# Miniprotein binders against q56419, part 103

Target 1, 326 residues: q56419
Amino acid sequence: MEGRTLEEVQEEVFKRHGVLVPKKELEDLAKALEEAGLLLTEKVEARLKEEEEKLKRERPMRLAGLSYPEGEREARAFLEAFRASYPGEGEEARVLLMPHLEPSRVPEVYGAALAALEKTPPPERIYLVGVAHRPLKEKAAALPVPFQTPFGPALPDLPALQALDALLPFELFNTPLAFREEHSLELPLFFLKGRFPEARVLPLLVARRSPELGEALKVVLRDFPGLLVLAVDLSHVGPRFGDTPLTRTLAEEARRRDLGFLERLAEGEPEAALAFLGANPTRIDGVEVVASLLPLLRERKGKVLAHRLDLEAPTLSAVGAGTLVL
Below, E stands for the ipSAE of ESMFold2; O stands for the ipSAE of OpenDDE; V2 stands for 0.75 times the mean of E and O plus 0.25 times the DockQ between their complexes.

## First folded at step 7 (miniprotein)

Design z47
Fold by ESMFold2-Fast, scan of step 7:
Structure z47 (fold): chain B 326 residues (1-326), chain A 104 residues (1-104)
Amino acid sequence: as target 1 above (326 residues)
Amino acid sequence: SPIEEAKRLIEEAIRLAQEGREEEALEKLKEAIKILIENGASPEEVAEIAFRAAMELVRRGAPPDLIWRLVLEVAEAAKEAGASFETVLKIWDEAERRIEEEVG
């Protein structure tokens, strides 16, 4: 009610609803709404603090029973079914780009990632870089706790995380709540933990391009070698993403942009990949991750193993997904 | 036998659409499209089926968004059945062309 008098509110109610409300009743209602708003704010703050404290100990599964099975045996069968959905051979990866889209929508893309992991020697640690779907206090963040999976907890690589934190101009462990519900880490981690059960993990989120993250990671990877995983989706088009309903021409454009981006990365030319997208009109969410990790991607040649543009007819939308090994 | 099953599902989908049961009609149509793709149907044959279903929706006064959703649902069903992206786009293109020619 900031900037409006109770008399003006009374006038508007009368004009819209033909009812004259006594000023005292409007004052009492305004006070009750204000008090209710304060109570709701206090409850929200208390709940957020409680959730943040839980995240200091572990990151529980959020998508078990929804995106993947919660039982270990069923999870293993599920993972093998995804591998079987891709008829090709993988290639050894030092850097793997894979999706974080709902796996059932692009099983052959996850299958290609699994094929690459089969050809890759088991790493001591995995640098898992996802995309923040919630605001971060800084450009990037990490959560240094065990992440629960159906294959057991993925343990954090604490020495490598601390080494990374020491090199950054900001606190790495800055937004625990952003990790509470983050599918860009949880979904790839399911597949990675299933293939490399002994590997420790650095779970990293990028919200905005952070060149300092890429520079620091280049140093840390020298002392703590491991597999770098970019868990990113490609084009996002249609009304579900604030865009116009999908047309065939837009779907073709999204596929062209996805493949052009991936092929330039495969040539070891990440700056060319970013330049190719320009203003990123189809909303490839990998842009901020690639822009942050430039020093790790330059001059690394590789291969695009799979690409799909997943058509989502009920929403007249589509999401691109791909698997790239470098 | 699979082709006969697909024809039966298409007839059921048309009947359900005529009864105003659009969501059930779409499910039967998608099932038929998957069978047809798995048994070697051409993009043109699948687009013809999408066109026929779209014309039933038009006769019932369905809004344009629902018509274009149907075309996308058919394309999505073909994709789920293992059709290449090129095949999916051909189905979509041919269905759009036929619908535009009929309704203007």
Scores: ipSAE 0.014, ipTM 0.548, lowest interface PAE 7.5, mean pLDDT 87

Design z48
Fold by ESMFold2-Fast, scan of step 7:
Structure z48 (fold): chain B 326 residues (1-326), chain A 108 residues (1-108)
Amino acid sequence: as target 1 above (326 residues)
Amino acid sequence: GDLIERLEELAEEVIRYLKEHGEEELARFIEEQIKDIIEALKSGDTESAIHILTELAETVARVLHRLGAPEELVWKVVLLIAEVAEALGMSFEQVLEIWDRFERAIER
């Protein structure tokens, strides 16, 4: 069971799918998968340990050739095309909120992020905060290794990561395997490394609200100033995400909800942004990240540079994406 | 043959349930996707079949749960994925890769 209990699997299904699966049904499923030869074997377990050991040295690209070009020259042209997709000028960012959705679906939104980065002085380090799509042993985690990109490896800021670890009530460098397949870090990192090739990175994942992380980061940022990046997507609407087919009304509601959330963040009111989502029938995946980083977002005013509700016509579904500078 | 018959029976059950609960457009969408899976299986295009099934599995299960569908129906969908993977001769590692793709597809 890959070190996960049936109770943990039940919790994951509920969190991701909104379904609370009875334990008996999970046991029956596990039995069916075992009989089909699909449950964890010693060989798979050995491979996972090998992958975990590799992740102690570096994090390889997983989406090269799929979401962005593998070659440096082609990657540079790709990045320039995204910048060209946004007709506006950027604004300097101390904090940048950008998506981690497939870039080709929302090029203008990534272009707005690139425009903001053009107006931003090159930081010595980037605090890149994404959303954990796999369980973490703690509320948050980091992986202190080089992350490969087409522009060369994004090197970890080891002194800043160690300072952060020292301030947290839990081990920061937990759950390396959670970083093996993590697009909420990899996709924004492609753009950030392309724009700031010399910047070191703190790759952080949030699984659950951690006020301790936000308080610790506020302290670390004083000694190790840098760019804070929140890599989050907005509304998820339609059958692909367990909702009814997208209608004009639902699309407008999702757009209004996304913009209401972003605008409250832009006013320096992150608690109000979270409260605004309290009655929200659609999901925004950045809630736990924003809730963890409250001390860094309060009283920081800024501007929404772009918003797009990407329509996936074959599935009558949509995902919201936005760029916000603070 | 047997797997395709089971898939057709499950499709009819899911579509009927959705229509009874006012989800006509969702029922048509799911019917179309299931027919595509069946055609891929009949043609021996097992990779296409699993790609389509991976995208539907969570959507169908979550929607049926939202509508208060019987737990048995929800779990028939989940178990059918395991049966399709087994029929394709997939290893446990390949099933994990499909789960990873499924999770990524939802967030992309």
Scores: ipSAE 0.000, ipTM 0.161, lowest interface PAE 19.4, mean pLDDT 80

Design z5
Fold by ESMFold2-Fast, scan of step 7:
Structure z5 (fold): chain B 326 residues (1-326), chain A 96 residues (1-96)
Amino acid sequence: as target 1 above (326 residues)
Amino acid sequence: SDVEQVLRELIELSRRGDFEKMKEVAKKLVEVAKKENDPEAAFEALIMLGDIYRELGDPETAIKYYWEALIIAALMNDFQRILTAWDRIERAQEML
């Protein structure tokens, strides 16, 4: 294995095979391991470049057959089953906060989002803001290509994306590979495309708070009106996220943090929502998204339609999910 | 089942903030995963071990474990895990 010292390699060979390898042979072995590592790195880099070139044309489905059905008919039935999981009626959304957690884990939360979309007039475009699970070269990024779905491709709103890019102090289209496997966009997009098949999309990822993104989006939304969707999960608690194992007390605290955060957003007070989390610390992946989009969330009152804390029993961990309309 | 037992040990150690013992248990997790011929578990354990060393301010050792994870992912032809390991290597290199 690459990076091991010659002494460590010699000790392992001796313990396993009872043989002392001469220094020259160990040096030759170390060089061979380094060369193998370099060749592996070159193969990885070549494949990354190939995938990046493919992403300049389209973004294929990655979770079809896993998180949702690949066929259009089956996908439609799947989506209707989620709607049926929520007994309430939705409310019209100008801004929608919905999860990107595996849908089967919180079907009623996605059902609430679908109910809100049913009450919402079809938008010409959707500003879909997710959370980067891979590093971005800048604080935020977008990918201006069709995103494949079982309901057909979600087409990019190129004029709106270009207008946004022009207002930012950085290149918006800066990290195509970050979009190759990004469930915070793919999972919400499945539901959004199913409900608004004609809407164009601005697929946006936030890695770190970018106030300049929020200010630019405020300007772009005036010229290119549309539905703003924040695809964010709430509390992340337990060992899978670097915390202690979930207890009843920690679960209740996570639920209170989630609801306190969402309630303050529903009052049109996003700074108060962030301050509340500062006073009650937790891992909410939506923090950086909300902090970036402050100008778009202020003074917009709405309602929390659903909330669940999903228990992942094998890891004694949990993730919060909610649906909020503003 | 041995993987589950070792994971429970890591959870208990995380409660105590005993990062030195966490390193030992994570290394044991890698060893158990390899013995059970479970490349997916070995990959996850190596990423975890690398992350522990990185958090402890030892990015050089973290990179060694991430490289082993990258090799396993490449042998599995698992592009998602290749990207994960490569991302971890780049992030750890920035700390040097």
Scores: ipSAE 0.000, ipTM 0.250, lowest interface PAE 13.8, mean pLDDT 81

Design z6
Fold by ESMFold2-Fast, scan of step 7:
Structure z6 (fold): chain B 326 residues (1-326), chain A 96 residues (1-96)
Amino acid sequence: as target 1 above (326 residues)
Amino acid sequence: SDVEQVLRELIELSRRGDFEKMKEVAKKLVEVAKKENDPEAAFEALIMLGDIYRELGDPETAIKYYWEALEIALLMNDFQRILTAWDRIERAQEML
């Protein structure tokens, strides 16, 4: 703290509480707070370093017992219940777009994804692309360790991850701690591992638009073919997301934007999908993922299997979720 | 009450599978429930009317009635009814 800051603090306390605190007591308090802050920072740094070290060996389950059952038998029954919630048949996927929203809120959308996986030949590897909910040091990141699931560990495809890292202008394995608590990977992975227990995984997070990631993935996928999964949620509307309460008009607009976006992707026109959203402002976290993966989405035709707008009644907010096969 | 009389008519038509007459009687039930200032009965009648239209293959009209039911549930601050109406809206939307 500097002398001018102590004078500002003294003035602020006087304005708010009508008390003039002696400068020496403010200095003593500032010193105590500074020491406490340093100790807290050191403790936090030590804890983060310990967690980072653990992440070099494995990524443990964080949502077991909360979003899905911890036990294998219960997890299998849970997964099959989601498949049963979707009455339709799936279609073979080379690219699958699925949500990462809490599964119990949109069971039929996850059921549609499971139906698509049922029609898809078992891949040797899955490129699982989620959305970073914590800052990354670079635009994208990966974590090359086993991810624990109730169906056993999802093993990383180390050769494919290393090939990808070699093609990128930044270090791919740049922010291990961002993977410690990341539902955009953990929730889709539960379903993917349940359906393809032998598939290896490339767990990827996108924080910001990275065209270089899409270009590199296009090259890697030729040598290491696999299933590409975009784990993204669609429209985020309402007060929970800094907007007005949901109305019929706003819900219909969100639904139109989600479906317009998905249908343009299904026509193999990802640039048109992005332009459609640009003309119709919305909070879709999948925008940065789609924008990063353009080379993998162009000229791939497919089908929208399901779409739901999930209502959070207490806040009158909604999140769109969909399943798209390309 | 008029609500109870119309409900009895609707139950009988339901047992006969007469969806066209059920549609007419359900509309009457909505009007009577609103006239008697019974928001719970109005909500149930609107959900039922929506369900009838959805069963007849008219999800667009079903959605209109479900949204009206949702508006009543919002006025009541009834979260269970809000979620019920929303679930019906989503199910009808799948048919479009």
Scores: ipSAE 0.012, ipTM 0.510, lowest interface PAE 7.8, mean pLDDT 86

Design z7
Fold by ESMFold2-Fast, scan of step 7:
Structure z7 (fold): chain B 326 residues (1-326), chain A 96 residues (1-96)
Amino acid sequence: as target 1 above (326 residues)
Amino acid sequence: SDVEQVLRELIELSRRGDFEKMKEVAKKLVEVAKKENDPEAAFEALIMLGDIYRELGDPETAIKYYWEALEIAMLMNDFQRILTAWDRIERAQEML
């Protein structure tokens, strides 16, 4: 019963239908509805525990057949089509910033990332840092299991993950359920696994600024060198994101914000990049990731390979996406 | 209609590669389409103007015409034309 007393319900039924429902019958009904709510809660909790147990063994594909093809042959052709959509040459990456936006919306940006991966020597492992779209028990988390892809499972780098866990002031493997449906890891991983099939992965999510994660990663990368990938989208503007409808001025402000941010990162000045965004850092979903990884981004010069502002016509909203190599 | 006559002239100039004359005729087409209250023709003419200026190495002017086309598409609630104008804007922005 939502915000009505039993007496109010009894009175309204009498006024509308001329029937007086005994108070005990209404009490019994309210109790049955409360018990049904408890049973639904128990069923939901049981389902979540079941999903959590499955995630202790592997992370299945969720977006296969939706954002990318299920079959290996079709997935390979899909990946090569994205590379072909970018007319430029890549640059070697020690750090790669790429989007996690739906790939079909910004194929040239993913193509630029693929071009960079073509110029990059195959790493033994990939530190894949995405954005948590669900609550985490701590500021950051990892899931140390194989992630399924159309190119086979991306295997976890267990020694490197354990080394990272040991250096952190919190338990790294703290929220398995947050990884059940997480496109900021799944979509970049599709492209990374397609290009580096032998690389192991450290799948990491950041929910809030964690300087301790960046400091720990700096230490771990010395003993376990690999490719660092920041899977982040840029400006989010328009009604879909709680803002005004897109105008030329708003679009130009978003582009200037995105490019100013990326260009400062390319100069090895991540603090300047964060400062450039000003008072509304949540308008770029990668802010917490960049702020967490400052020690890994300082003094690394690179190049912005691509940037697009993708328009969602029905909502007059836009999301920025870019590819940066450092 | 006058719109259809001007459009035929523009197609013939395009075949000859006369970009300077195409620019003038496309501007006339925009004016005639607006006068006849033909948003579809105005949209097509503005996209053509943008394409001509982009081809001539003036992406800043091209973007202005593409934004006018986008605004017309928005008034029409034509999602395909909105996306077409947006794609043109993104491509011209890359040239800046």
Scores: ipSAE 0.018, ipTM 0.585, lowest interface PAE 7.1, mean pLDDT 87

Design z8
Fold by ESMFold2-Fast, scan of step 7:
Structure z8 (fold): chain B 326 residues (1-326), chain A 96 residues (1-96)
Amino acid sequence: as target 1 above (326 residues)
Amino acid sequence: SDVEQVLRELIELSRRGDFEKMKEVAKKLVEVAKKENDPEAAFEALIMLGDIYRELGDPETAIKYYWEALEIAVLMNDFQRILTAWDRIERAQEML
């Protein structure tokens, strides 16, 4: 820190605290902050390296005891309670769209997904496509390690992942740390592993539209058939997401956008579904996933089993969730 | 102490999810903790304030409170609290 910088810090402290701090005291504070900053940088870097090394072996549970029970028996009862929350019958899915928000907020929507899985023959593998909630080095990524669940580890389908990697113009296994805390994979995987304990998994994250991923997946699915799961939430409205406080009108608009989007997907018209959202596609975090997977969604008809707009009253915000089978 | 009374009120409000009232009480806790020279309570209150503002979709204000918490943790020479405040800052920055 130089003298001029110190004078600027002195002025900032005066602005915040209304006190003019003597230079010697400010020097002591600046030294302590700089020493902590150096230590912080070093420790953060060391922590990231440790987590990255752990992720080469396995992906541990992060939400056990928070979003779902850690014990297998309790987890099974929890899963069956979600199925019971949906009064309808499912339909066989070749493609399943399901949410990834906190399950307890929309139990009937997860119940609808479970109903669909109940009618679906056990797949050899699940292509689980979630949304990246932190930056990826490339447009998409995968992590080729076992993902821990209360029902045992979900094993990666290494041959299918390698086939996919070979077809992409970028390295598929490019950002392992992005998978450390990723609820868009962990929460759907809890339900999928509970229903299909023998299925291997391809855990995929999409950060930005990747037509190359959709084209590659179309080829890989031909040789390595499996269940395609799009783990996406729908409308995000309210202050928590940069909007004004939720009103009845905004909630009705969000529900209309969600249902219009899902219904067009159900008609096998994913481009029409994207167009229906207009110029503001990022209000639905699944847009980049759908846009990437167009070749897998075209001309595939299905049914919307459930939809809910979940109100987060303290923040006057809401998140849409739905279950769609194709 | 006054800090303990305000902290109990904040915990009870947290159970009810009343973010607006929590915001008011957390600000009072910061003031009381500073007056009583209780850096641990001040740190916890500032982290809570940041978390509340982040949940309300105001990451810029959240970062300001997390930065103040970081400063207190540095003065305490508390490595774990320094990392906690920094982790919070990074999470809030991702919302910008």
Scores: ipSAE 0.000, ipTM 0.184, lowest interface PAE 16.5, mean pLDDT 81

Design z9
Fold by ESMFold2-Fast, scan of step 7:
Structure z9 (fold): chain B 326 residues (1-326), chain A 96 residues (1-96)
Amino acid sequence: as target 1 above (326 residues)
Amino acid sequence: SDVEQVLRELIELSRRGDFEKMKEVAKKLVEVAKKENDPEAAFEALIMLGDIYRELGDPETAIKYYWEALEIAYLMNDFQRILTAWDRIERAQEML
């Protein structure tokens, strides 16, 4: 009843149900709700502190048994099934753009990423850049702990993370709780760890464009060479994302924008890719990541290996996914 | 062809009202077509599977299969198949 008087609540109940609730009963209810709210708040705060403390040691799997198998053998078979879903050949990647939406929705797109990884020499480290789905205290963040996977823990590259932190105008390790549930890192990491089990990882999240991140990464990559992975989804259209139910026109517009964006990145023209989207009306996730990483994407040509617009039939909404090698 | 043989089997099963067998046979056809990397056969199988679900009063599932067929049609750059898949999607949307 926050922000409402007991008299207002009593009047509303009378209007809707034709019953005048005694003031004493409303007072007792308000007191019980207030006490329950305080207890819930205490429990939530205690839980968050516990989770934050756990994240100082490791990042546990959250999607095992849901988005991918928990057991190593089953996980390996699952990964091989995704590779088999893409009939084409991959190409060597120095930069890989891949999706982070539910893998079972776009198996061919993840399969294309796996094909590219097969053609890529094993990197010593992977710079895994995802999109923050929770607020960050700064424009970007990292979590310098082992990330658990069915293939064993993906170990952090502590020297490279520290070198990156030293070059940034903000603390890189600023929001541990943002990593507690973050599928833009966990889902790509499953595939990357399965293909490159010995590679160390720099797990990075971007919330808002950070040109200083791209400039710092350019410097760090010179001393700590590795594979750069942009884990981003493309267009988000339909009622879940503020549009009308999906129509042919809206779906074709989303597909056009996805492909136009990826094709310009493949030409080594990331500024042109951003300009092509303008106000980003179909809500391509990758905009803030690409805008942050411009120095690493300029003049690097490549190829779009796969693209799909995935339908969520219950809501008549769709999300674009693609694989791009640079 | 395998597609034609399975289509004849689906027609016969339809006459018997064996909906579970019809769904299983159509799903197997989709699997075979995908395994053989035959996009034309995969498209036809997905359209048939969608049609079965639509006729059984499940337009939501029908739209999922029609959408998969649509994605294959775009990969084939086949305008007639793109139109066919969109026609099926719009027809199923009207049942929602």
Scores: ipSAE 0.277, ipTM 0.689, lowest interface PAE 3.9, mean pLDDT 88

## First folded at step 8 (miniprotein)

Design k90 (at its last look DockQ between E and O 0.85; V2 from the best seeds 0.00; counts 0 for: pae E 1.6 > 1.5, pTM E .767 < .8, other shape alone 2.564 > 2.5)
Fold by ESMFold2, look of step 8:
Structure k90 (fold): chain B 326 residues (1-326), chain A 104 residues (1-104)
Amino acid sequence: as target 1 above (326 residues)
Amino acid sequence: SPIEEAKRLIEEAIRLAQEGREEEALEKLKEAIKILIENGASPEEVAEIAFRAAMELVRRGAPPELILRLVKEVARAAEEAGASPETVQRIAIEAYDRIRDEVG
């Protein structure tokens, strides 16, 4: 028993209750508690293994009925409403940056993504690159299984995923449990699958910047052309993120950082975009993804279609979201 | 010498691959690659070995998945011999590109 000896426990019980508990009985209790803890650990491990095995077959919807409708007809109407929230026209995208923030918070930003997809010829496959919110065993990961959506399953592009894995100095298929609740893939995928129901998907997560991922993807995209999607959010400011309450000055700084980042990406200058952020004081979410994908972003010029710094009134915090086509 | 042993292993790997014994060929090839890297072989030389082995698999009608597995395993053999992640990736990409150029 770290911290206190059985003798100390015995003395405290006697002092408080007037009963001297034999040392053997205290030892038996400590042993029983250790055995119960071991059994609980075994049950948790078995449950996690079972969940991991299920994820090796498919990734189910986790946010249906919460962030988007479960039924296909309602889901189609949902897409139409979001497109209508953005009155502008899109542009064809070879690369699309879009958010993974709760859709109802930034409807015109998702609407701008839909407008871009309207101008984009249906791709054979979509490289969907999100942000890992759970630790990965490597810098990046993929899950090569169908992802369920209200529009049917989004099927994996196994040949492209196998090529990608072959070109990485680490195992790409490495952390199935990290995908279980990963909204940075599920929320963008809803919109992408709804617009491109025939496209296969490469569902990718970045935990830590990986130059190797970008170099490998440059080769794979050459041979397996498709749409590259960076599913990332922008600034995170306010008390929920470790700052003072959001002021007008902090909000304008966050907006300036978001737009400066996006505009430098739109100029085909991803290194300059990263340098502009420096220590990333407004915690732009997409930095690790952009830093991984530099070879795919260099010299690709485009346009910022939408941006919103959305206020979380109860927490006096805000999150930025944007839509960029390259 | 280590170089002569690596040459023998490569020749045996080629023979095994020609006989359709791909797993045995791969193990011999990985052993040879580790010896060569430990004795100064360049990433380009390792990629050439992977390319030649892959072309034998292509000749026998191997599916793309097996060819990609070969590329991955050659690169992993370099890692086992102490190559940096950047070198491992360079080997894999060079081999992949040579195979792609030949097969179309």
Scores: ipSAE 0.638, ipTM 0.854, lowest interface PAE 1.6, mean pLDDT 89
Fold by OpenDDE base, look of step 8:
Structure k90 (fold): chain B 326 residues (1-326), chain A 104 residues (1-104)
Amino acid sequence: as target 1 above (326 residues)
Amino acid sequence: SPIEEAKRLIEEAIRLAQEGREEEALEKLKEAIKILIENGASPEEVAEIAFRAAMELVRRGAPPELILRLVKEVARAAEEAGASPETVQRIAIEAYDRIRDEVG
């Protein structure tokens, strides 16, 4: 009861329905709702605990059959179609920035990522850095378990993950439940695993900028070389994100910010990229990731392969996505 | 002395690690570190002692996984001794690099 007395509820029911519900019945209902709420909470907690225990073993697919095919054959056809949606050629990547948006919204951007991966020698390991859309206990986290994909499990690089944990001033292996439904890892991982089936993965999430992560990863990458992947989206504008409906002006501003951000990253100037955004009024998703990985992005020159600002018509909102190689 | 006790615990940790009792070894190391901190050892001193212990384990054929855990414990000890996150990370990186250099 949102601060209402039983009498106020009784009066409201009477006003709306012409029925005077006895106070005792309202008390019984309130008690039943409270008990039901408690039971729901206990059940939810028990389920969360079970899921957390399961996440000690593996991270199952959540978006299979929704965002990408569950079956391997269909998944391969999906990859091919996405690659075909990008008419250009890729560049070899040591660092790949790619989206984690719903693939069907920005197929050519994922296609550009695939094009880059075609020019990239198979890495031994992939450092996959996503955005935490749920709170983490620490600034960043990792889940050191196999991630299920249509192409088989993406196996963790345990030695590299342990090295990373050792070099962080916090526990890396925190908040396993944050990984359960995190699409910022799952969606990019589909493409990465499809292209590099033998690569081990370090699934990382960033909730808040962690300079410590970049410093630690710099050391780890020296000893455990691999492909660094930033799985980030760009601008988020429109009503879903607190703006007015998308206008030409708002879209132009979002594109300007997205491209200005990516171009500065492509020039090897990640600090300038962050500075260019200022207060980030178009809500570029990847800011905290880039801010965490500055030591790895500095002086690396590359190329913007693709960009799209995709309209979500039902909400008149738009999300930016890009593919950058370094 | 507390230092002698810490040294004994480190020696025991080394023995335990050699026996493959890694968890027990880590617990002994943690205990040794705690004693050092309680007796006014600086984060750097604690880190150095923990590092020496780690190096001895390395020299005796400790697995890489244990080495990394030891680095983490050195860093944790520094944190418990009141080191800043930046200092903790520096200590960890230094310990890691030194251990790596020893094993080739």
Scores: ipSAE 0.579, ipTM 0.818, lowest interface PAE 0.7, mean pLDDT 89
ESMFold2 (binder alone), look of step 8: mean pLDDT 79; pTM 0.749

